VHH binders against Serine/arginine-rich splicing factor 11 (SRSF11). Designs and how they scored, part 4

Target 1, 81 residues: Serine/arginine-rich splicing factor 11 (SRSF11), of Homo sapiens (Human) (q05519r33to113)
Amino acid sequence: EVIQVTNVSPSASSEQMRTLFGFLGKIDELRLFPPDDSPLPVSSRVCFVKFHDPDSAVVAQHLTNTVFVDRALIVVPYAEG
Below, E stands for the ipSAE of ESMFold2; O stands for the ipSAE of OpenDDE; V2 stands for 0.75 times the mean of E and O plus 0.25 times the DockQ between their complexes.

## First folded at step 1 (VHH)

Design e4 (framework vhh_7ocj_1)
Fold by ESMFold2-Fast, scan of step 1:
Structure e4 (fold): chain B 81 residues (1-81), chain A 122 residues (1-122)
Amino acid sequence: as target 1 above (81 residues)
Amino acid sequence: QVQLVESGGGLVQAGGSLRLSCAASGFTFSSYAMGWYRQAPGKQRELVAAITSGGSTRYGDFVKGRFTISRGNAKNTVYLQMNSLSVEDTAVYYCAAETGSYLLSPPEYDYWGQGTQVTVSS
């Protein structure tokens, strides 16, 4: 039910990620690292999205290699370990 | 209205014990990771203990074996059992909450309590 999205543009925002993945189903939690207000200069960011419906997490994996902002996203399943 | 309210602090002799409680309201407690931080005069706030929504725990090196974090989801409360206290444990102790149970980064706690003073005398 949780996906990990890597290769996220440094200029993407939490709101933009929520909009993109919100179309696939109800989002229970979304965290983008580093956060939007971080002064840390980074070349890419990572986002975790927890969907209410596990099927939404499966569908979201089809977004792998989709260009968002300025680069292709990498979407994989993620589990607490 | 999100609130975290700490209790259980006070003055204790070295070698003694205290149990801190943090009562949470205004959010789905069971979905949040909970933590305890402390801040001594002139020092940065540091992690004492954390517990994920799934129950996994993490401790600061200086308290391992002496302190135990636990949670009661039915009561929306997180606890810190502090044993074998030393003068170096004197600090204001803060309760904190963050979303999720899958985070690998250092915690970026969403909510903080007001803190409770713990003073350990020699």
Scores: ipSAE 0.000, ipTM 0.103, lowest interface PAE 13.9, mean pLDDT 77

Design f1 (framework vhh_vobarilizumab_d1)
Fold by ESMFold2-Fast, scan of step 1:
Structure f1 (fold): chain B 81 residues (1-81), chain A 124 residues (1-124)
Amino acid sequence: as target 1 above (81 residues)
Amino acid sequence: EVQLVESGGGLVQPGGSLRLSCAASGRTFSSYAMAWYRQAPGKGRELVAGITSGGSTSYADSVKGRFTISRDNAKNTLYLQMNSLRPEDTAVYYCAADRSLYWGTYSPSEYDYWGQGTLVTVSS
């Protein structure tokens, strides 16, 4: 029900990520790391999206290899524990 | 290995104040949701206050308006400012860290680390 999005552009914003994944279903929670205002220079970022509907998480995995901003996203299921 | 250490507990008069601290190590503190729980003698453990990685706070009805949870990410420290203390606030207070990046992503009762606890006694 949570997806992990990697290879996110360092110039992408949380608002842009929410807009993109919001089209796939209701988002309960979205976190982009490091945060938009982080002073740390990074080559890529990671985003976690928790959908209200588990089916939205399955559909979102089809966005793997979709170019967003300046690079292709990698979308996988997130599991911890 | 224990990664959370509470301090600041003690004996205080009703109406008094106390500040608890929780020092975190071995984990990325700023990315975690943090919480204070308490357990009074003969009772179950209850959530007192929570704070997300972004700073959003929540409080149990029994402590709203009296307690304030806060965090200092530069010091990897969580605080609980307790004002207007009452005898029913007497308990061992525990610090907890949510290994999930989101509150409620896993079981609400599951935290990966708990501190040893610090005793707060409110008595005349």
Scores: ipSAE 0.000, ipTM 0.096, lowest interface PAE 14.2, mean pLDDT 75

Design f2 (framework vhh_7ocj_1)
Fold by ESMFold2-Fast, scan of step 1:
Structure f2 (fold): chain B 81 residues (1-81), chain A 123 residues (1-123)
Amino acid sequence: as target 1 above (81 residues)
Amino acid sequence: QVQLVESGGGLVQAGGSLRLSCAASGRTFSSYAMGWYRQAPGKQRELVAAITWGGSTRYGDFVKGRFTISRGNAKNTVYLQMNSLSVEDTAVYYCAAKSGPYLTFESYEYDYWGQGTQVTVSS
């Protein structure tokens, strides 16, 4: 029920990610790394989304290669060790 | 930017129980993985327990079946329930946090550490 979204624009915000993935189902948790208020410069960010319904996580993987802000997202399932 | 504050330590007799709490605060920090380490005088720091954002847990061999790690609201608070305490559990207990959701047991991979809380178990 957790997806990992990589190749996220450094200009994207947590609110924008929540809006995008919120269309697919209820989000229990969303974290963008580094956070929106981080002073560290980065060329790319990574986002983790925990959906309430595991079916939403499967559907979200269809967003892989979708351009968001200025680049294509990579969406894969996240397996906790 | 991030502070980890432990609480709940103290003196307890063998066979007793304690619950430690660790609260993370800070403007820029969001961590998916948190852990508890302990260090007794003259010994190296060792892993007690770790928990990921999704609730996956791992325990050090000497505490399995006696200690339980859990997370609180917003996933920025972690608890360590310690049951059936023995004198060998006497140590300073440290909370640690790692940016990102990845589970790790290597102490050098944790980004933030608390000040520690003393647990003393008397015979």
Scores: ipSAE 0.005, ipTM 0.223, lowest interface PAE 9.8, mean pLDDT 77

Design f3 (framework vhh_7n9e_1)
Fold by ESMFold2-Fast, scan of step 1:
Structure f3 (fold): chain B 81 residues (1-81), chain A 124 residues (1-124)
Amino acid sequence: as target 1 above (81 residues)
Amino acid sequence: DVQLVESGGGLVQAGGSLRLSCAASGFTFSSYAMYWGRQAPGKGREWVSGISWSGGSTAYASSVKGRFTISRDNAKNTLYLQMNNLKPEDTALYYCAAGLSYWTPYSEDEYDYWGQGTQVTVSS
């Protein structure tokens, strides 16, 4: 039910990520690293999305290679356990 | 009690390399995301790199990307930072830190545990 999204643009916002992935189902938790207000200069960001419905996490993997903002996203399942 | 002990710092010339190690004890190392941070003289702490509990995902500050590599050995409870092509601007006290879960942000404010640090000095 958790996906890891890498290659996220430094210009993308948490709100934009919620809008994109929220289309696929109810989001229980979303964490974008570093946060939107971080002064840290990074070349890319990482987002974790926990869906209420596990099926939404499977569907979200189809967004791999979708250009979002200025680069293609990489979406994989994240299982810690 | 939780303990993080850094080692491997020293004095090197610009363009040189160092490998830092962090030995962890007192907690289940393989269950925590781990981080390297640094603090230059007279400045606050800054995040350098992070690695997930499994080693499956890593992140780097723009200033070190392509030059530094973070890795971990969960069987040995050890975190590493391979530093190549060092610059005078990399001079700082380097410390490791642990977060409780993969949801912990890659910033100093979210770390649960900190080490004392190992000094890295890069001369021109």
Scores: ipSAE 0.000, ipTM 0.153, lowest interface PAE 12.3, mean pLDDT 79

Design f4 (framework vhh_enristomig)
Fold by ESMFold2-Fast, scan of step 1:
Parts: structure tokens; sequence; C-alpha cells
Structure f4 (fold): chain B 81 residues (1-81), chain A 123 residues (1-123)
């Protein structure tokens, strides 16, 4: 199961996202776009997290409206297909 | 410092087998998808196989049924078991850590590469 996390602070790092969502279960893949080293100026970023256990993805959706760094996260299911 | 160190290459006869290893350090190995790539003399580097952090595997058509990718997260090590080797498998084999497969993100700044290990299939 994959979740999409939007409204991510431009100051957040992939390591911080792994720490936050890793607490909820084993992460198979995590992608933060644009990447940490991108020179692209953005007002917010998007993160995709693939959990090994589908239950972790369900629990992660409860983090919607949780303030992380400087703004509230939006966590929704993501269809890879 | 992120480091990937390949080993296990060598010379082998057609139809033979080899097992390559890639030892990882300096990052949370279990969080990454890890891939094998190869580059034959005078050719471009080509993708061989990927294993996700959860253990899902994918293979290039040229190696399906002959190569098996696996990982041991406790040892931070990636493996490639190669069987039924052919002359065209002769190449330097590299391991690479990357967040995953999306065409847009295959060029991401998260890619880390090892130094490579040479495999020669000689009659």
Amino acid sequence: as target 1 above (81 residues)
Amino acid sequence: EVQLLESGGGEVQPGGSLRLSCAASGFTFSYYAISWYRQAPGKQREWVSTITSGGSTNYAESVKGRFTISRDNAKNTLYLQMSSLRAEDTAVYYCAAQPGFYSLWSTSGYDYWGQGTLVTVKP
C-alpha cells in the first residue's frame, strides 16, 4: 500500500519523512519530490511512502492535519496503477 | 559516507554460475530499493535487476529465469545469483541504491553507485 503526502514543507528532508513514517511500520520505498538536493524553488513538496504492511498505510492516513515542520500534512491513499 | 562495495566477480565457463555480493554502509539499507546494473566493454550501462525493501523483485528480459536477486537486511548485503551464464553476460556489474522506479525519478539525487566487479564468461 502506497500513501501520498502533500503540503510537505520545502524545509523537510527525506530523512525526516523516513523517521516520521518509519515509526508506523516498515517502509518498502519512500520518494520525496522534488529531491532534497534539487535547486528547484517550490512552495511545498510531495512524498510517496510504500509500506510493507497495508495496515501501516491505513494508520498513516490518521496523520492528516498533523503539523510537521511548519504546516499540516495531507495524507491520502495513492493508486500506482 | 554512503558506500556500496561489490565482490564475487571472476572468470567462469559458459553454463557456469557465480554469486555477486554488494555490501552497503552509511545509510538505512532496509529503506531502499537496490538494483544491479552491468556494463559490457564499449556498451552503455544496462539495468539487470531490482529488489525493493520489502523483497519484491524485477528482472531484465535477458536475465529472467537465470539470475536471482536477494537481500539480507540484517547484514546490509545485496546478492545476485547468476546461473546458466553466457558470453554476452560478460560485463562489470554494479549495485545501485535508489528510492524506486518511476521514469521521472530514475535520475534522482538519491542514486548511489558502487565501484563494480568484473564478470568474464569465457569458453
Scores: ipSAE 0.000, ipTM 0.115, lowest interface PAE 11.4, mean pLDDT 77

Design f5 (framework vhh_7n9e_1)
Fold by ESMFold2-Fast, scan of step 1:
Structure f5 (fold): chain B 81 residues (1-81), chain A 123 residues (1-123)
Amino acid sequence: as target 1 above (81 residues)
Amino acid sequence: DVQLVESGGGLVQAGGSLRLSCAASGFTLDYYAMYWGRQAPGKGREWVSGISSSGGSTAYASSVKGRFTISRDNAKNTLYLQMNNLKPEDTALYYCAATYPSWLYTEGSFDYWGQGTQVTVSS
C-alpha cells in the first residue's frame, strides 16, 4: 500500500505530491524527505505515499518515468517487510 | 529480533577522519530509508544524513555537507558514514535509524534506533 517515489525535484512540494498521487486514490499518509521547509541543499528528494487502497499503490507504479516539475519520477513499491 | 548496532566511533584530532558502521539484523535494510543522527552534550537530537532504500538518493545537513558521505551495502545489511575533516563541534553520540514510513517524521523521530557510538573530536 506504500510506494517510494525517487528523483523528486527539489522544488516540488508535499502539496503538489499529494495532488499528483491523490487522483489515484485516497492517501492515508504522505511524507516528502527532506521536508518542504528543510534548509538542506539537495539535488533530489524522496517521497513515500501510503494509499488507503492497495490497488492504488499498484496503479501509481505506472507513473514511473513521468516528468513532474523538471525531471522524471521513479516509482517503486516500498515493502513493509 | 530487530536491532541496529553502531560502531567505529572513537577519539580523533581535529582534521581527522572516522568511518562509522551500522549493522542491521532481524530485518532487511532494502525496505528502509536509513539515517544517521547525533546528539551532543546539552543538545537535542540532530539529523545528520539520510539515504534512500536503494542508495540512489542522499541528503546531508548543511553543517556536514562536503565532509561526510553516507552509503549503504544492502547485501551486507550495513549502513556507513565516512566522516572527513572532523571538527570539535562534531563531538556527539552518533546513532543510526531506520525510518519505516512513520507519518510523524521530525528530525529527531525514527522507528528503529541503535544505541549509538561516541565520537569525540579534540582540538
Scores: ipSAE 0.000, ipTM 0.123, lowest interface PAE 11.3, mean pLDDT 77

Design f6 (framework vhh_vobarilizumab_d1)
Fold by ESMFold2-Fast, scan of step 1:
Structure f6 (fold): chain B 81 residues (1-81), chain A 122 residues (1-122)
Amino acid sequence: as target 1 above (81 residues)
Amino acid sequence: EVQLVESGGGLVQPGGSLRLSCAASGSIFSIYAMAWYRQAPGKGRELVAGITSGGSTSYADSVKGRFTISRDNAKNTLYLQMNSLRPEDTAVYYCTARSGFEWYSPTEYDYWGQGTLVTVSS
């Protein structure tokens, strides 16, 4: 039920990520790294999204290769263990 | 955003034991690499123990064999079991979280708790 989104634009915000992935289902948690207020200069960011419904995580993987802001997203399932 | 709250600190005699807890709220606990740091009076912060999201652990040489780090992802809680405590273990203990990345640098952690004081003395 958790996805990892890589190749996220440094210009994208947490709110924009919530809007994009919120369309696919209820989001329990969303974490964008580094955070929006981070002074760290980065060429890309990583986002983790936990959906309330596990089916939403499967659907979200269809967004892989979708251009968001200025580059294509990479969406994969995230599993700890 | 993650909130981290440490508890379990207190006064113990040399040779005693304490278990510290760190409760995480407001974010997905299981994706974070977690660590315990400590800061003795007048000293900088030092890494005590770390645990990856997958459960692999590592320890500072000063605590190997005495301290055990563990996590309970279902309870969003990190633990530090401290045995055979020594006066030099006296410090404020902090838990830290980092999202899915290496935990070897204190300046790279996303979140820090407020700390819990451990005093080892008679």
Scores: ipSAE 0.000, ipTM 0.167, lowest interface PAE 12.8, mean pLDDT 78

Design f7 (framework vhh_7ocj_1)
Fold by ESMFold2-Fast, scan of step 1:
Structure f7 (fold): chain B 81 residues (1-81), chain A 121 residues (1-121)
Amino acid sequence: as target 1 above (81 residues)
Amino acid sequence: QVQLVESGGGLVQAGGSLRLSCAASGSIFSIYAMGWYRQAPGKQRELVAAITSGGSTRYGDFVKGRFTISRGNAKNTVYLQMNSLSVEDTAVYYCVAGESWYDLPTGYDYWGQGTQVTVSS
């Protein structure tokens, strides 16, 4: 029920990620790394999204290669053990 | 939010072993870097061991080869196996969680209540 989104623009915000993935279903938890306004210089960011419904996580993987802000997202299931 | 609960501390004789456990609740455990810090009376807290979400580990020089950190994401738990304990290992051990997936943090956002480890001669 958790997806890992990589290749996220350094300009994207947590609110924008919640809006995009919220369209697919109820979000229980969302974390964007590094956090918004972090002083850490990075060329890209990573977002983790925990959906309430496991089916939403499956559907979200179809967003791989969707351009968001300035680059294409990579969406995969996150292995939790 | 994250809540951390430590267990496994106690009194042990020098040369013995202990296994500490830290159960996490609240947020997505697997994305956090997890670690153990310790604090002896009158001293600053120091890093004992840390493990990233990807499984990379870091140890304090005083425990390398004796302690092993591991995580069980299915149980939302991090472990510290402590072997060949000495009196100098006596301290309160704290479980910590940080929201760093990329780099290993030196400080963490969430702290447990601590568990006492006492090593007698």
Scores: ipSAE 0.000, ipTM 0.231, lowest interface PAE 10.4, mean pLDDT 79

Design f8 (framework vhh_7z1x_3)
Fold by ESMFold2-Fast, scan of step 1:
Structure f8 (fold): chain B 81 residues (1-81), chain A 123 residues (1-123)
Amino acid sequence: as target 1 above (81 residues)
Amino acid sequence: QVQLVETGGGLVQPGGSLRLSCTASGFTFSYYAMNWVRQAPGKGLEWLSGISWSGGSTSYADSVKGRFTISRDNAKNTLYLQMNSLQPDDTAVYFCAKGSPYTLYEGSDFDYWGQGTQVTVSS
């Protein structure tokens, strides 16, 4: 029920990620790293999305290679400690 | 300038309960996962529990699962650990630790630690 999204544009926002993945189902948690207001210079960002429905996490993996903002996303399942 | 201050430790009899609190300042508390870690005399650090930035997800070490409950109040910048059914082996210094924003528990690193609070379980 948790996916990891890598190769996220440095100009993407948490709100944009929530809108994109919200189409696939109810989101329990979403975390974009570094945060939107971080001064840390990065070439890409990482987003974690926890869906209420595990089926939404499976469907979301089909978004791998979808261009969002300026680059293709990489979506994989995430195992938490 | 991150500060974490633990309170609530003390002496308790086996089978008793304690509630630890950790007050955070100097960062946006609601953006970060938080963790509880302990160190018993003569032993290394043991991760006990983690809670996501929103409080919607929690995780526990096998040694405390079913006895300890982690929670947070983002409006008060406070992390809690409710400890029930305490055993002598729970005697340790308990630390709260600020994790990275994108995981419940980082395998190796925490940004900042509190000073710790002593919990002693004895008759």
Scores: ipSAE 0.011, ipTM 0.202, lowest interface PAE 9.7, mean pLDDT 81

Design g1 (framework vhh_vobarilizumab_d1)
Fold by ESMFold2-Fast, scan of step 1:
Structure g1 (fold): chain B 81 residues (1-81), chain A 123 residues (1-123)
Amino acid sequence: as target 1 above (81 residues)
Amino acid sequence: EVQLVESGGGLVQPGGSLRLSCAASGFTFSSYAMAWYRQAPGKGRELVAGITSGGSTSYADSVKGRFTISRDNAKNTLYLQMNSLRPEDTAVYYCARGTEYEVKYTGSEFDYWGQGTLVTVSS
C-alpha cells in the first residue's frame, strides 16, 4: 500500500504530489524527500505515498513514465529490503 | 538555524549502561521524526533507532531489546537508553533530524546531524 516515486523534480511540492496521487484514492501519508523546506541542494527528489486502499497503490504504479513538472516519474511498490 | 547537540557518551565496561541525550533547537522539534545513527571505526554510518513525531519506534536488529529511544517534546530532547553494552557498540553516536519515511522506510542519511558523542565499551 506504499509506493516509492523517484525522479521527482526539485521544484515539485508536497501539495502538488498530494494532488496528483490523491486522484487515485485516499492518501494516509505522503512524504517528499528532501522536504519542501530543506536547504539541501538536490537534482531530484523521492516521494513515498501510503494509500488507504491497497488497490490505489497498484493503480499508481501505472503512472511510471508520466511527465510531472519537468521530468518523468518512476513509480514502484515499496518493500522492505 | 537548526542545531542538534549530543551528550552522554563515555567509557563503560561490557554489560554497562549509558543514556545519550540530544538537545534540539531552531525548529519545531515535536513535528519531526528523529533518529540515532552510529559510526564504528572503519565502518559507514548505521541507523540504530528511530522515533516518529507520533512516538512510534524502530530499531536495528543488533540493538533490539537492549536500546530504547524516547523523546521529550516539552524539553526538545531526544534520548537513547543503552543497556547491556557490548564492545561492538563502540562508535560515535549521532542525533539526526528526518521525516517519518526517512526513519521508517529508507534508513538514509538525514538532512541535519549533530556533531556526535563517542561511546567506548571496554575498560
Scores: ipSAE 0.000, ipTM 0.148, lowest interface PAE 11.3, mean pLDDT 78

Design g2 (framework vhh_enristomig)
Fold by ESMFold2-Fast, scan of step 1:
Structure g2 (fold): chain B 81 residues (1-81), chain A 123 residues (1-123)
Amino acid sequence: as target 1 above (81 residues)
Amino acid sequence: EVQLLESGGGEVQPGGSLRLSCAASGFTFSSYAISWYRQAPGKQREWVSTITSGGSTNYAESVKGRFTISRDNAKNTLYLQMSSLRAEDTAVYYCAKDYTIEYRTSGPDFDYWGQGTLVTVKP
């Protein structure tokens, strides 16, 4: 139900990520790292999106290689062990 | 403890080839997407390539067709085969486990990054 989105532009905001992935289904939780107000200089960011419907997480993986802001997104299922 | 150890870098001439390795321990390697990043002197770190747990690959446009990412789950090792190397490929190359939320929010640049492996392309 959770996807990990990597290669996110440092210029992308959590609001923009929520808008993009919100078209695919209801979002229960979205976390962008580092946060929008972080002073840390980064070359890319990572976003985690928890969908209410697990089917939305499957569909979201089709956004892999979609250019958003200035670079292609990588969307994969989130797994932790 | 998550550990990633990069190796295989060196000095090559333009058009040359190198194979980088990343030895992983401290997590279930086969369950995670693993990425290569690089950082040239005075520049920001940039993403190079990712391989998912299922074996799907993705590449930055600047390296597409020249670099090949692969994994050996039995050896807990990630590889980057680099060919047709250019001066702009000169950088320290880093391996990163992508499913760690805590790592991505860590302040220091080298919290979960190893020393990396230096690739220098000189005429």
Scores: ipSAE 0.000, ipTM 0.135, lowest interface PAE 11.7, mean pLDDT 76

Design g3 (framework vhh_7z1x_3)
Fold by ESMFold2-Fast, scan of step 1:
Structure g3 (fold): chain B 81 residues (1-81), chain A 124 residues (1-124)
Amino acid sequence: as target 1 above (81 residues)
Amino acid sequence: QVQLVETGGGLVQPGGSLRLSCTASGFTFSSYAMNWVRQAPGKGLEWLSGISGSGGSTSYADSVKGRFTISRDNAKNTLYLQMNSLQPDDTAVYFCARGSEVYEITYGDSFDYWGQGTQVTVSS
């Protein structure tokens, strides 16, 4: 029910991620690391999205290799560690 | 006429506990994610915790995981933050903030309404 999105552009915002994945269903949680207000210079970011409907998480995995901003996203199921 | 009103702040000894409340009015409370954010003296805003509209999903900043618990009572239009094991560096003004409609718990610029804040002071 939680997906992990890697290879996220450093210029992408939490709101842009929310808009993109929001089209696939209701989002219970979305967290982008580092956060939008972080002063850390990073080359890539990681986003976690928890959907209300588990089917939305399955559909979201089809977005793997979709170019968003300047690079292709990698979308995989997130297993709690 | 959206209104958020925080209560429950005060002075507490290190290691003590406080419960903050935020009463909401002027909108359908259960349709919105709600969040707690604080601002320590001379510092910026720090997001602490969020809860989905239904209460089924919660998230926490690493600085408060295991010490703070967010909850809500949709019948009473009230958001809560249970704060345990308080430390002097938890001293701050605490705000409740409304997240986006549609079960979203967001960080950064996603909050459209804020309460007035309630002061929490952790001191001996």
Scores: ipSAE 0.000, ipTM 0.120, lowest interface PAE 16.3, mean pLDDT 78

Design g4 (framework vhh_7zox_3; at its last look DockQ between E and O 0.15; V2 from the best seeds 0.00; counts 0 for: pae E 8.9 > 2, unsure alone 64.4 < 65, placed apart)
Fold by OpenDDE, look of step 2:
Structure g4 (fold): chain B 81 residues (1-81), chain A 122 residues (1-122)
Amino acid sequence: as target 1 above (81 residues)
Amino acid sequence: DVQLVESGGGLVQPGGSLRLSCVASGFTFSSYAMGWVRQAPGKGLEWVSDIYSGGSTGYADSVKGRFAISRDNAKNTLYLQMNRLKPEDTAVYYCATEYTWEVSGTPGYDYAGQGTQVTVSS
């Protein structure tokens, strides 16, 4: 039920990410690295999304190559361990 | 407001040592896991070390055995003792509040300071 989203724009906010993936299902947790208020000057960010329904995580993977803000997202399942 | 203020960075020669400090305010410091992350020139954010509220610690393989994280809850301060420094340790070091991902145990970060520059060069 967890996905990893890479190639997230530095300009994308956690709220925007939550909105985007929230359309696919209920989100139990969402973490964005670095966070919105981080002073880190990064060129790309990583987002983890935990869906309440595992099926939502499967659907979310179809957003791979979807342009969000200014770049194409990469959405993969996040393995535990 | 949550504030994290790092200090202790500087220029050192390879093999040298530094001790970073991070003073926290605006939240119950003792209740939170804290971590250090760093960003080297041209590289992304890298996890360095963390310490949980219970005192257990974790280290990236690249710093294990050389760095030691600790905390003083009475002073709301996080520390990073860095020994046997290498040029590849050169980075801006940030302290951050850490959230442990409940599914995998992967850390996340909610807040970070402005960072302190560590430069290791001969």
Scores: ipSAE 0.021, ipTM 0.300, lowest interface PAE 5.1, mean pLDDT 89
Fold by ESMFold2-Fast, scan of step 1:
Structure g4 (fold): chain B 81 residues (1-81), chain A 122 residues (1-122)
Amino acid sequence: as target 1 above (81 residues)
Amino acid sequence: DVQLVESGGGLVQPGGSLRLSCVASGFTFSSYAMGWVRQAPGKGLEWVSDIYSGGSTGYADSVKGRFAISRDNAKNTLYLQMNRLKPEDTAVYYCATEYTWEVSGTPGYDYAGQGTQVTVSS
């Protein structure tokens, strides 16, 4: 029920990510790394989304290669090592 | 270099409360997001809560309404107030910072401390 979204624009915000993935189902948790107010200079960011309904996580993987802001997103199931 | 020192864990009965603290050094604490992650026996790491440098907070669904994260930038200290504790909250709790995220190359919060053990049992 958790997806990992990589290749996220450094200009994207947590609210923008929530809007995009919120159309696929209720979001229980969403975390963008580094956070919106982080002083760290980064070339890309990573977002984790936990859906209330596990089926939403499966559907969200279809957003892989969707251009968001200035680059294509990569959406995969999240598996912690 | 970054140092995080956790404290405040212990043994409590179900329904009890604990306050964890984490004293940070080696970086500009007020400029970085801080968080708590935990590892229960036989489980992987679970994100518990975070607080951004601007003060916005997030919580795992399992702890919403029971835990409260806060920070004292003047003391370089992060807190986790844990109320209405349940046996499933039993875990080692680690203080984490976004500061090392780019250095590690691993997304999320990196923990650097030894952790503090929380055991909820009768």
Scores: ipSAE 0.014, ipTM 0.399, lowest interface PAE 6.5, mean pLDDT 82
Fold by ESMFold2, look of step 2:
Structure g4 (fold): chain B 81 residues (1-81), chain A 122 residues (1-122)
Amino acid sequence: as target 1 above (81 residues)
Amino acid sequence: DVQLVESGGGLVQPGGSLRLSCVASGFTFSSYAMGWVRQAPGKGLEWVSDIYSGGSTGYADSVKGRFAISRDNAKNTLYLQMNRLKPEDTAVYYCATEYTWEVSGTPGYDYAGQGTQVTVSS
């Protein structure tokens, strides 16, 4: 029910990520690292999304290689525990 | 003010070990999840490991079995024991907290330190 989204543009905001993945299902939790206003000089960001419905997490993995902002996302399952 | 200070990085040979430390202040350390994230030169940011307040841990597949996350709540310190290091582990390692999410409910603010450099090379 939790996915890890990598290769996220450093320009992408947490609200943009909520909007994108929210189309796929109800989000219980979303965390973007580094945060929206972080001064960290990063090449990409990582986003963790916990969906209410585990089926939404499976569908979300099909967004791998979908360009968002300026680059293709990598969406993989995250094993919580 | 929340503050995270990483240390323990350095240059190490392949197969070697390092122990990273992150000293935290400005919040109730024992109540919040903590984690490590890394960024390799010219590559994207990669989640490495989490430890929750109850002691549950998570690891990225790339480090599972080699890295061990731990915390010492008496010292407000998060650790990452890194064993059997590989050249692909070379990165700046950042300590991070989910403090903002767990306390305020305001999204978009996680605290991270300045990072500590780990270089695995002959």
Scores: ipSAE 0.011, ipTM 0.271, lowest interface PAE 8.9, mean pLDDT 76
ESMFold2 (binder alone), look of step 2: mean pLDDT 79; pTM 0.803

